# VH-VL binders against ENHANCER OF AG-4 protein 2 (HUA2): the designs that were tried, part 5

Target 1, 142 residues: ENHANCER OF AG-4 protein 2 (HUA2), of Arabidopsis thaliana (Mouse-ear cress) (q9xer9r771to912)
Amino acid sequence: EAAISRDAFEGMLETLSRTRESIGRATRLAIDCAKYGLASEVVELLIRKLESESHFHRKVDLFFLVDSITQHSHSQKGIAGASYVPTVQAALPRLLGAAAPPGTGASDNRRKCLKVLKLWLERKVFPESLLRRYIDDIRASG
Below, E stands for the ipSAE of ESMFold2; O stands for the ipSAE of OpenDDE; V2 stands for 0.75 times the mean of E and O plus 0.25 times the DockQ between their complexes.

## First folded at step 1 (VH-VL)

Design Z07 (framework fv_zimberelimab)
Fold by ESMFold2-Fast, scan of step 1:
Structure Z07 (fold): chain C 142 residues (1-142), chain A 128 residues (1-128), chain B 110 residues (1-110)
Amino acid sequence: as target 1 above (142 residues)
Amino acid sequence: QLQLQESGPGLVKPSETLTLTCTVSGGSISSSDYYWVWIRQPPGKGLEWIGSIYYSGSTYYNPSLKSRVTVSVDTSKNQFSLKLNSVAATDTALYYCARGEGTVEYAPDTGEYAFDIWGQGTLVTVSS
Amino acid sequence: QSALTQPASVSGSPGQSITISCTGTSSDVGGYNYVSWYQQHPGKAPELMIYDVSNRPSGVSDRFSGSKSGNTASLTISGLQAEDEADYYCSSYTSSSTLVFGGGTKLTVL
């Protein structure tokens, strides 16, 4: 059911690591949530987790999960998982603001988020003009 | 030039354990940029991934084989090995070892899963 | 059964171009840009021709190119030569952290 899928995803975020297995399992749970119309709730959970996370390396892990969910969904245009592309697009300012904050302690975060944005640009995940704007904004800080 | 060479028995009886070894020459198995892979091909059929082992020691196995497979590394001999338990006639295949570029960590652009160097393959027949 | 769908055979004449498709799902080809292509001549180990959808290893002819649209990856061989006659396999990473191969395509150069 919907509640079970959402709870499983939320629980997975608590133990999320940068391994392909960890991110892959969380991605599958996120896709399951989309089948129940919960894509916006999943993205809001990710935003909340990112904003409350104190460890900058954990913020990168969470943003890599966003990347995984987004790229997985990009090729699912017209099916349940495709709902993440527009939902993540709308959330990008909040997601990037939390994942790549300003300041000297976050230079690695900005570099890694730039890597993701450049890949999304190359793979046509989001509109080119939108991605170029975010890339330029982050580059202006580092 | 880095080379891979498989070695092991050409014939194994049903229910026994198959052990194959891949010897790495011309380079080090202890490189953090690479992982090591076993792939098989039944005669006249397609390729099947068996499992991978990363520099970190992390292993990933084909779910169809996971209960029977172990991949391990011996850095002192510059080798990695495949152990396949409880073999059956359906395990008859050419077995290849190969090299992949990547780490166990998620990377948006570097989990290439391409195998750039392969051994020549060794035929294993499972029969009584 | 193979996880990725390839045509069993494709053919062309010397000098022509051919394309081999590799169709998966959003959990493999469609979800990741980790598609590779291998060429296998009879009695030989597979040789890597394309990785990460469209990149060529050093030493691979620029007659070989790769692309992807949605859940389908494609290998294109231009200027066909007799030595291109071989089996071709695609492979992809999956959301379950596994690797899958296509069933293979036999290319015949007529």
Scores: ipSAE 0.320, ipTM 0.583, lowest interface PAE 1.4, mean pLDDT 86

Design Z08 (framework fv_zimberelimab)
Fold by ESMFold2-Fast, scan of step 1:
Structure Z08 (fold): chain C 142 residues (1-142), chain A 122 residues (1-122), chain B 110 residues (1-110)
Amino acid sequence: as target 1 above (142 residues)
Amino acid sequence: QLQLQESGPGLVKPSETLTLTCTVSGGSISSSDYYWVWIRQPPGKGLEWIGSIYYSGSTYYNPSLKSRVTVSVDTSKNQFSLKLNSVAATDTALYYCARHDYGDYESWFDPWGQGTLVTVSS
Amino acid sequence: QSALTQPASVSGSPGQSITISCTGTSSDVGGYNYVSWYQQHPGKAPELMIYDVSNRPSGVSDRFSGSKSGNTASLTISGLQAEDEADYYCSSYTSSSTLVFGGGTKLTVL
């Protein structure tokens, strides 16, 4: 059921870490949510979680999850997997604004987000001009 | 401060099973942020990754060693262990345990144990 | 052969800059930003010097820097000092979700 899948995903976010196992499990739950037409709801939940998160380390973990979901979707493993690429693209300003905030306390966040953006550029996940603009914006915010 | 310490036999006979244990102190092995890894270094050669374990028991092994290697974790003792079956002289090496900050986006080893020399000889 | 290629040795004089290369393929060094570098003094465990291509851990001198171009990662040590004399190893993640190391480079400070 849709509600069950959403609740499972939301619960997984509370214990999310950047380990291969943690991100992999959360990614599989996000793909399951897409099967019930919940891709936009999953991305909105991630935006909301990122914006309300007070621990900068946790913001990085959440953004790494965004990347995992996006790369899985980019691989075109079916309709459910493919649904996240356009949804994440539209959400990038809010996702990056929350995950890589300005200021000296967030230098690691910006470095980690830049790493992801460069990987997306290399793998052609999103339009090159869009990614280069976000890379430049994050570099300038240091 | 987090410290890792290897323990086990310094000499193992060919065809026997090598068993090493890594004791973690100054921090918990039950951390969702890290993998715990075994790395070896044969005399005069470079470093070789053996395998990694998450505190839940999930493992990842070097394909060249996968048929002979088992890594296990004991969260109650704050330890993880390596078993390498059917050893040969080519398994002679310094064996290190290390913490691995590994996700899809981070990959490095810090801290390392001091290493323990294992000689495979009759 | 080690999976990643490093020169067996490199040498320099105090105050000089030296560079150690680490060459792989598009399936490891070229494909990912997961290159780390380790310094090993005789009889000691390796110590992390650089992670994720170019980042320094707290406590590592800013004389150490990392970079990558194509399939080759580089460790550069500026203002070379006698204490830098050690073996240096690179490491990378691979497309098969494994971890590989270079053969190591012996740095001699003459």
Scores: ipSAE 0.015, ipTM 0.554, lowest interface PAE 5.7, mean pLDDT 85

Design Z09 (framework fv_zimberelimab)
Fold by ESMFold2-Fast, scan of step 1:
Structure Z09 (fold): chain C 142 residues (1-142), chain A 124 residues (1-124), chain B 110 residues (1-110)
Amino acid sequence: as target 1 above (142 residues)
Amino acid sequence: QLQLQESGPGLVKPSETLTLTCTVSGGSISSSDYYWVWIRQPPGKGLEWIGSIYYSGSTYYNPSLKSRVTVSVDTSKNQFSLKLNSVAATDTALYYCARLGYEYDILTGHFDYWGQGTLVTVSS
Amino acid sequence: QSALTQPASVSGSPGQSITISCTGTSSDVGGYNYVSWYQQHPGKAPELMIYDVSNRPSGVSDRFSGSKSGNTASLTISGLQAEDEADYYCSSYTSSSTLVFGGGTKLTVL
C-alpha cells in the first residue's frame, strides 16, 4: 500500500547514511511513493527532516538523497517517478537553505551541495539560470 | 600525517586464499567522508580497482573479482583487510591500500593517500 | 584490457610542454567530470596529481593542468623537468558505477 511505502521511507530517513547503498534503498522507496501520487508528501517530509536536523553531516546525507531521487526521476521522464523534478525544483530554496547553511561551521555542507548543483547543471536537470543563481548564492555565503 | 601500510605474505600457492591487511596511522578510519580501498598492479601492467569499504562495513567490489573477494574493516585496530580466494598466477601483483574521498556514489572520488604497496607472488 | 585508452609512451625535452590523452566513451570520461590523474615513479606508489578533471591537490605544481573535451581527458605538463619522468595513469567513474583506469603512459624526459 501507499501507507506501507510512506512508513518505510520515513523509517529509512532515521537510519540514512551517506553510502550509495543506503541512499539507493531510500531512493527506491521514494520512487515507490511516487507510484501512489505521494511525491509532494515525500519532498515535504525531506524538507521538514532537513530543517529539524541538528547535525551538519546528517544534512548532507539528506541532501544527497534529494539528489539521488531527483536524478532518478529526471532519467525516468514520462514514468511515475518523473514527478519529483518539478516538486524538488519548487522546494530548492528550503532544501538548500537547510542543507547548506551560512557560517564557517558549514563550509563542508556548502562544498558538497555545490558539487550536486554543478552536476544538475551538467545534466540539465533544472533550468541553467536557476542553478547558476543558487551556485552564486552558496558561494557568496562562505 | 596520515599513513597507510600493507602487510601480508609475499608468496601464496595457487588455489589458496590471499590475506592482506592495511594499517592506518595518523588518522581515524572511522570517518564519514572516506572509503578505504584495495587496488592492484600486476608487474609491468596498469592499475585495477579491487574493492572499497566504509567504516560501517558497507562494501563495493569490482564485478570481475566479486565472487572471490571480501574486504573487512576493524575500527578498533584502525585496519582493513582483503581476502582473495582461489588465487591463480594472474593474481600476482603489487597490492596497494588507499583512501578514497567520495560523494554518496562511492566510486565518484579520488585516491589521495596510498600505501607503499606489497608484492604478492602466486606460485607453487 | 584497460577501459581507458592512453598512449603507451610520450617524450619531451626540458622546458617543453607535453600532453597525455585519456580516451573513453560517453559512459565514462565523456559522461562525467570525475577524472583523476596519478603519477608513479619507478618502485613507488602512485600520487594524485589532478582530480575532478582540472583540480590540483595542495602541493602539486601549477605546471600540471587537466582538461577534457568530449570523450578525451588530457593532462598537460608545462616547463618539463627531469623529475617529471614517470608513468601517468588516468581514472574515471563509469555509468555502471565502477571505477576504471587507463593503461598508463610512460613519460621520458630526454
Scores: ipSAE 0.020, ipTM 0.577, lowest interface PAE 4.3, mean pLDDT 87

Design Z10 (framework fv_zimberelimab)
Fold by ESMFold2-Fast, scan of step 1:
Structure Z10 (fold): chain C 142 residues (1-142), chain A 124 residues (1-124), chain B 110 residues (1-110)
Amino acid sequence: as target 1 above (142 residues)
Amino acid sequence: QLQLQESGPGLVKPSETLTLTCTVSGGSISSSDYYWVWIRQPPGKGLEWIGSIYYSGSTYYNPSLKSRVTVSVDTSKNQFSLKLNSVAATDTALYYCARHSRYFGTWKDAFDIWGQGTLVTVSS
Amino acid sequence: QSALTQPASVSGSPGQSITISCTGTSSDVGGYNYVSWYQQHPGKAPELMIYDVSNRPSGVSDRFSGSKSGNTASLTISGLQAEDEADYYCSSYTSSSTLVFGGGTKLTVL
């Protein structure tokens, strides 16, 4: 059921950690939400969680979840899973702005996000010109 | 030069508990980028995943072995260990420890570094 | 009983190309791009040859390549050499967050 899947995903974000188990479970819930046409709502939940998160290490965990969802979507190319690639692409400015903020306190965040962007560039997940611009923007912030 | 080295008894009696330890050298076990893994290989047979542990203590076990297996980590000693309860002759195998890459926290599956393996024979 | 199906053996002559298949289901090989391949020489530990379906770690010869179509992953070795003679294992992540291996393939270089 759509509402149940959305609620389960939202609840999972409250306890998300960087472990394979945590990210894997949240990724599966996101894929289930896409089956009900909720990919945009899932990405909006991720944006809001990232923007409200006070702990910088948790921002990295949330962005690793974005990476996990995006890579699964890119590899599956099915109706439900594939919906995350264009939805995340549209959300990248907000996702990256929250996950890799400017300032000296966020140097680890920027480094980790840069590694993900370079991986996406290598795997051709998003257009090269778009990814190179974000890489340059993040580098300029440090 | 990160290296893994298994240690433990070469012979265990049926019904006893097998305990093996893997020592990590040349790097830290307290890395958010890796899981630490036990894999075995009975003589002349294929590879079987036993279980994985994150430095925080989170574990994943092969369902076929879950009732008999415990994996633990000791970050102060840079080691992780396997306990296999109630061993039988079918548990005779080469036991490997390995590192499983999580490259930048992304979801990847690769055992990129392996120990040399230690032979465990279950016999009376 | 292996979760992933590989041929028990494959053979080729020096200079030839061979391919080893690894067949699973949509819950492992078909569902994820997290297939890895390992080479094991007699008396030695396995060595990583391919990860994430088609990526080579540093130090692995470009004669080794990986691919996937549907539920079947493949390891291809071109320009066969005597030192390629070994057992080859595939591995995959599963939807149950477990790790599984293929039964292994013995490569003989004639």
Scores: ipSAE 0.013, ipTM 0.588, lowest interface PAE 8.4, mean pLDDT 87

## First folded at step 2 (VH-VL; framework fv_ogalvibart)

Design G13 (at its last look DockQ between E and O 0.31; V2 from the best seeds 0.00; counts 0 for: pae E 5.5 > 2)
Fold by ESMFold2, look of step 2:
Structure G13 (fold): chain C 142 residues (1-142), chain A 123 residues (1-123), chain B 107 residues (1-107)
Amino acid sequence: as target 1 above (142 residues)
Amino acid sequence: QVQLVESGGGVVQPGRSLRLSCAASGFTFSSYGMHWVRQAPGKGLEWVAVISYDGSNKYYADSVTGRFTISRDNSKNTLYLQMNSLRAEDTAVYYCAKDSTEYEPHSDAFDIWGQGTLVTVSS
Amino acid sequence: DIQMTQSPSTLSASVGDRVTITCRASQSISSWLAWFQQKPGKAPKLLIYDASSLESGVPSRFSGSGSGTEFTLTISSLQPDDFATYYCQQYNSYPLTFGQGTKVEIK
């Protein structure tokens, strides 16, 4: 069941698009994976997909999925909240490094990731000092 | 094909209530945040309120907070604005507007607007 | 709240003129700024988003520039269809706010 859930999630990532339907389905699969103790594996898959993605717009799609999983988990608090929130927090350097790289080609990526970080700050998803440091880092890299 | 159509405007006395509707068609309504924007006769544009795609988050301009309520019914593709305790300064054409991208965790540009419905608050 | 100030309030121009409208934000809004065109009795129409990106179907004579606190809408060669009121609008933070408008009139 665990392997099936993980494979279904990975398959959904291959066709992910920036729509509520697509992100919502992938989010539900990620939440299901947490029930089998797979949150760290899901986050590692997201990091690897994000790092290997060649198109900047697809990097944004993947990061918006990270946001959806994080906010869903934070608001619901259950087993998903207990596993995804700390796991995503630990992974933020790699997630942001891949999604919002420095350079002129990724300025839109940085702006969109910055907006997500500001929203997480407003909603107190992660510690304020940590979020402000990442916000500052992204602003400085552009 | 993509369109927003406001209704429910009219002439009302100060202190009364009015409910505006905005019917959406030609796009997946439940995927987008929706806004109300108003324009007093001969004046500029003023943002009024926003509601997130699923209705879970709402924000209001200070001028209407506590008096107006934005809501949506995704099964009917309809946005609403309940306007209570109306004042003369609420007199305006009220537009509904669609947020631009299918997924954006915060507001973006308004790409589709309705034609507007006139609300006149007069003794 | 972020105040948006446009200049000029009214602009008189002839067909063929280069027209420039400026918009100043009271604090940085990065590039999260849109420009709208509005004709009497009609809803606003989106021209430019993200400060400089042209909306689909908008003529290429329209362009936007700027970031931070200072922004410009330029019409390279004014056409008869361009006589209208133009608004800038920030979407960096709530409440969303518009400039007061710039009316472009026939000289």
Scores: ipSAE 0.016, ipTM 0.617, lowest interface PAE 5.5, mean pLDDT 88
Fold by OpenDDE, look of step 2:
Structure G13 (fold): chain C 142 residues (1-142), chain A 123 residues (1-123), chain B 107 residues (1-107)
Amino acid sequence: as target 1 above (142 residues)
Amino acid sequence: QVQLVESGGGVVQPGRSLRLSCAASGFTFSSYGMHWVRQAPGKGLEWVAVISYDGSNKYYADSVTGRFTISRDNSKNTLYLQMNSLRAEDTAVYYCAKDSTEYEPHSDAFDIWGQGTLVTVSS
Amino acid sequence: DIQMTQSPSTLSASVGDRVTITCRASQSISSWLAWFQQKPGKAPKLLIYDASSLESGVPSRFSGSGSGTEFTLTISSLQPDDFATYYCQQYNSYPLTFGQGTKVEIK
C-alpha cells in the first residue's frame, strides 16, 4: 500500500499544474503517503523533481505544492502535521535553492518563494528567525 | 488584457447597505487574493479588506470590521463587498485590487487596480 | 497598526530634478514596502515592490531603497509625466497601511 501511494504521488507530479484542483489532489495524496511514514521520501522526491526541473514555472508549481502540503499539515494534528512540518523545515535550504536558484532568469521564482516564506512567517509555520534568514538569503541571491 | 471593473457605487443614506462588485478578466481570477481599497475625496488611500484566492481567509480594517463583508464567486470571476450600516466616513472611491502572487493573500503589493466606484453616504 | 509617514507632504520640483521621497514605518516592516503613483481621477499605479524591485513597465528613473523602518523613492530625473501623488504602502502585516501621500508638483 505504501508503494502504491508513493508511486501515485510521483505520477501526480508529472501532471502537476498551477491550479487549486491539481495542487489539492497532489496534496491529499501526499497526506495519504504520510500515513505510511513516507513524508521524508515525499519531500526528497519533491526536491529531486525541483533540482532536475529545467523550467522555472514548473519549479514554482512544485514549490507551491510544498507550500500546500506544509500548510495543510500545519493546520492538522496527527501524523501529517508531525511529519511534514519538521521534514520540510529541515529540507528548506534544498527546496529553496532548487525552487529559487540564483541568476537573472529566476527573479520571478524568488519573488514567489519569498511570498510563500512570508506567509509561513505570518502563520507561524516555522520559527521566525529561521524564516527571516531564508528570506534574507533569497534576496541576497538576486 | 488584465482588467478589473468595479460597479455598484452610488448615493445612500447613513445606516443603509450597499453591495459593490468587481469583475475580473484577463487572468486566472481564482488563483489570486483580492483586495478592496478606498479613497475619500481629496484624501489618501485606505486598505479595506482582503480575501484569499479560494475565499477561505478574510481580513478587514478595523474601521469596517463587523459592517463590511468581502466575498467572491470564482465561477463568475467576481469580487464583492457587502457594506452594511454605512456611515458618512465610508464615503469614498472604492477600488478592487489584485494580489501580485497566486493563492492565498501573501500581504503583497497590488499590481492591478480597477477604475474605482464612488460610494457617497449622506443624509 | 503600523503607521506609515511620508515626507515631504508636498514637493515642488522642475523637470530634470532628482526627487527623493521618504517613507517611515512605526515599526520594522522588513522589505515589504510598495510605492504607488496616482494621478487625479485615476487609480494608483504600482511602481516599486519589495522596497527596491521595479515593477514591469516602470521607467528605470524610478528606484526604491531601504529596509526596516526607513524607505526612499527616488526619481533620478523628473519628467513631465511624473507630476503626481505618490504613496508608500506596507504589507508586512495586517491591516495593510498606506502613507499619507506626497504630492509632486511643478515648481
Scores: ipSAE 0.066, ipTM 0.719, lowest interface PAE 3.2, mean pLDDT 92
ESMFold2 (binder alone), look of step 2: mean pLDDT 93; pTM 0.953

## First folded at step 4 (VH-VL)

Design S04 (from S01 with heavy chain S56D; framework fv_nepuvibart)
Fold by ESMFold2-Fast, scan of step 4:
Structure S04 (fold): chain C 142 residues (1-142), chain A 125 residues (1-125), chain B 107 residues (1-107)
Amino acid sequence: as target 1 above (142 residues)
Amino acid sequence: QVQLVESGGGLVKPGGSLRLSCAASGFTFSDYYMSWIRQAPGKGLEWVSYISSSGDTIYYADSVKGRFTISRDNAKSSLYLQMNSLRAEDTAVYYCARESLTDEYNPWSGYFDYWGQGTLVTVSS
Amino acid sequence: DIQMTQSPSSLSASVGDRVTITCQASQDISNYLNWYQQKPGKAPKLLIYDASNLKTGVPSRFSGSGSGTDFTFTISGLQPEDIATYYCQQYDNLPLTFGGGTKVEIK
């Protein structure tokens, strides 16, 4: 059952696009996975997909999915879906390292990831000191 | 159909206060970021403040920080702007505007797809 | 703050002309730019979002292009009802900022 939910999410990543419909469906699957205690597995799948992705625009799509899952989880305090906030927080160095790589070819990736981090800072999704550290790190890598 | 209707504008002396209201209809108000945007007579547009869909996130232009307070009541589909310590340079038509999302996912995709008719605030002695 | 500079401040053209308005950002804003039309005494109306996407219901004679710091708004075949002031607006960073506006008049 858990495996079925995990496999459904993994399959969704193969057809993920940047449309709100696509990201919304993937977000709902991620939340359903959390109900079976699979939040860490979902985040690990996202990390692996992001690290193996060769297309920079696809890396942005995947990171926007991370944002969607995280913000949905943050708004759902006290339920199973809320488990993504601490799980994503622990994974941020790997997620950001893959989504916002250094170099001139990834300037759009870094800009978009910085915008997401600034919104998370404004919305108090993660601790301020942590987010400011990542913002500074990404700025320094360009 | 989407409608935004502002009210509460009027003439006030410098140092005075006014509270603006915006009544929304035709859409799920609680799903949208909302903004106040103003326009001084004969001048361009100036963004004043926004408030997130839940009301948890608020931002102000530096020109109004500490004097204006944005708020919303999702049960009443209403947006508010409490304006204190008004100055002559606050004289403007105040518009409420809905910040819409694109079909493409973008966590900050802000464009103002619907605007109210505006309400005039005149600060003069 | 990101400064948005529009050029020209005003222009006069004849019905049927191609009208071009430019908007320059003080820093790279990618494609996070919108265009609005404001007729005298009316609220602004969104015409174009994300630099080049035409809002549903807006006539196809309106178009936008550009990215980074340089953006262009074009009216192909100016009509009498297009008399208005046009504004660009960036949403790459807070505070949100508008250009100074371009007043379009018919000769």
Scores: ipSAE 0.477, ipTM 0.684, lowest interface PAE 0.9, mean pLDDT 89

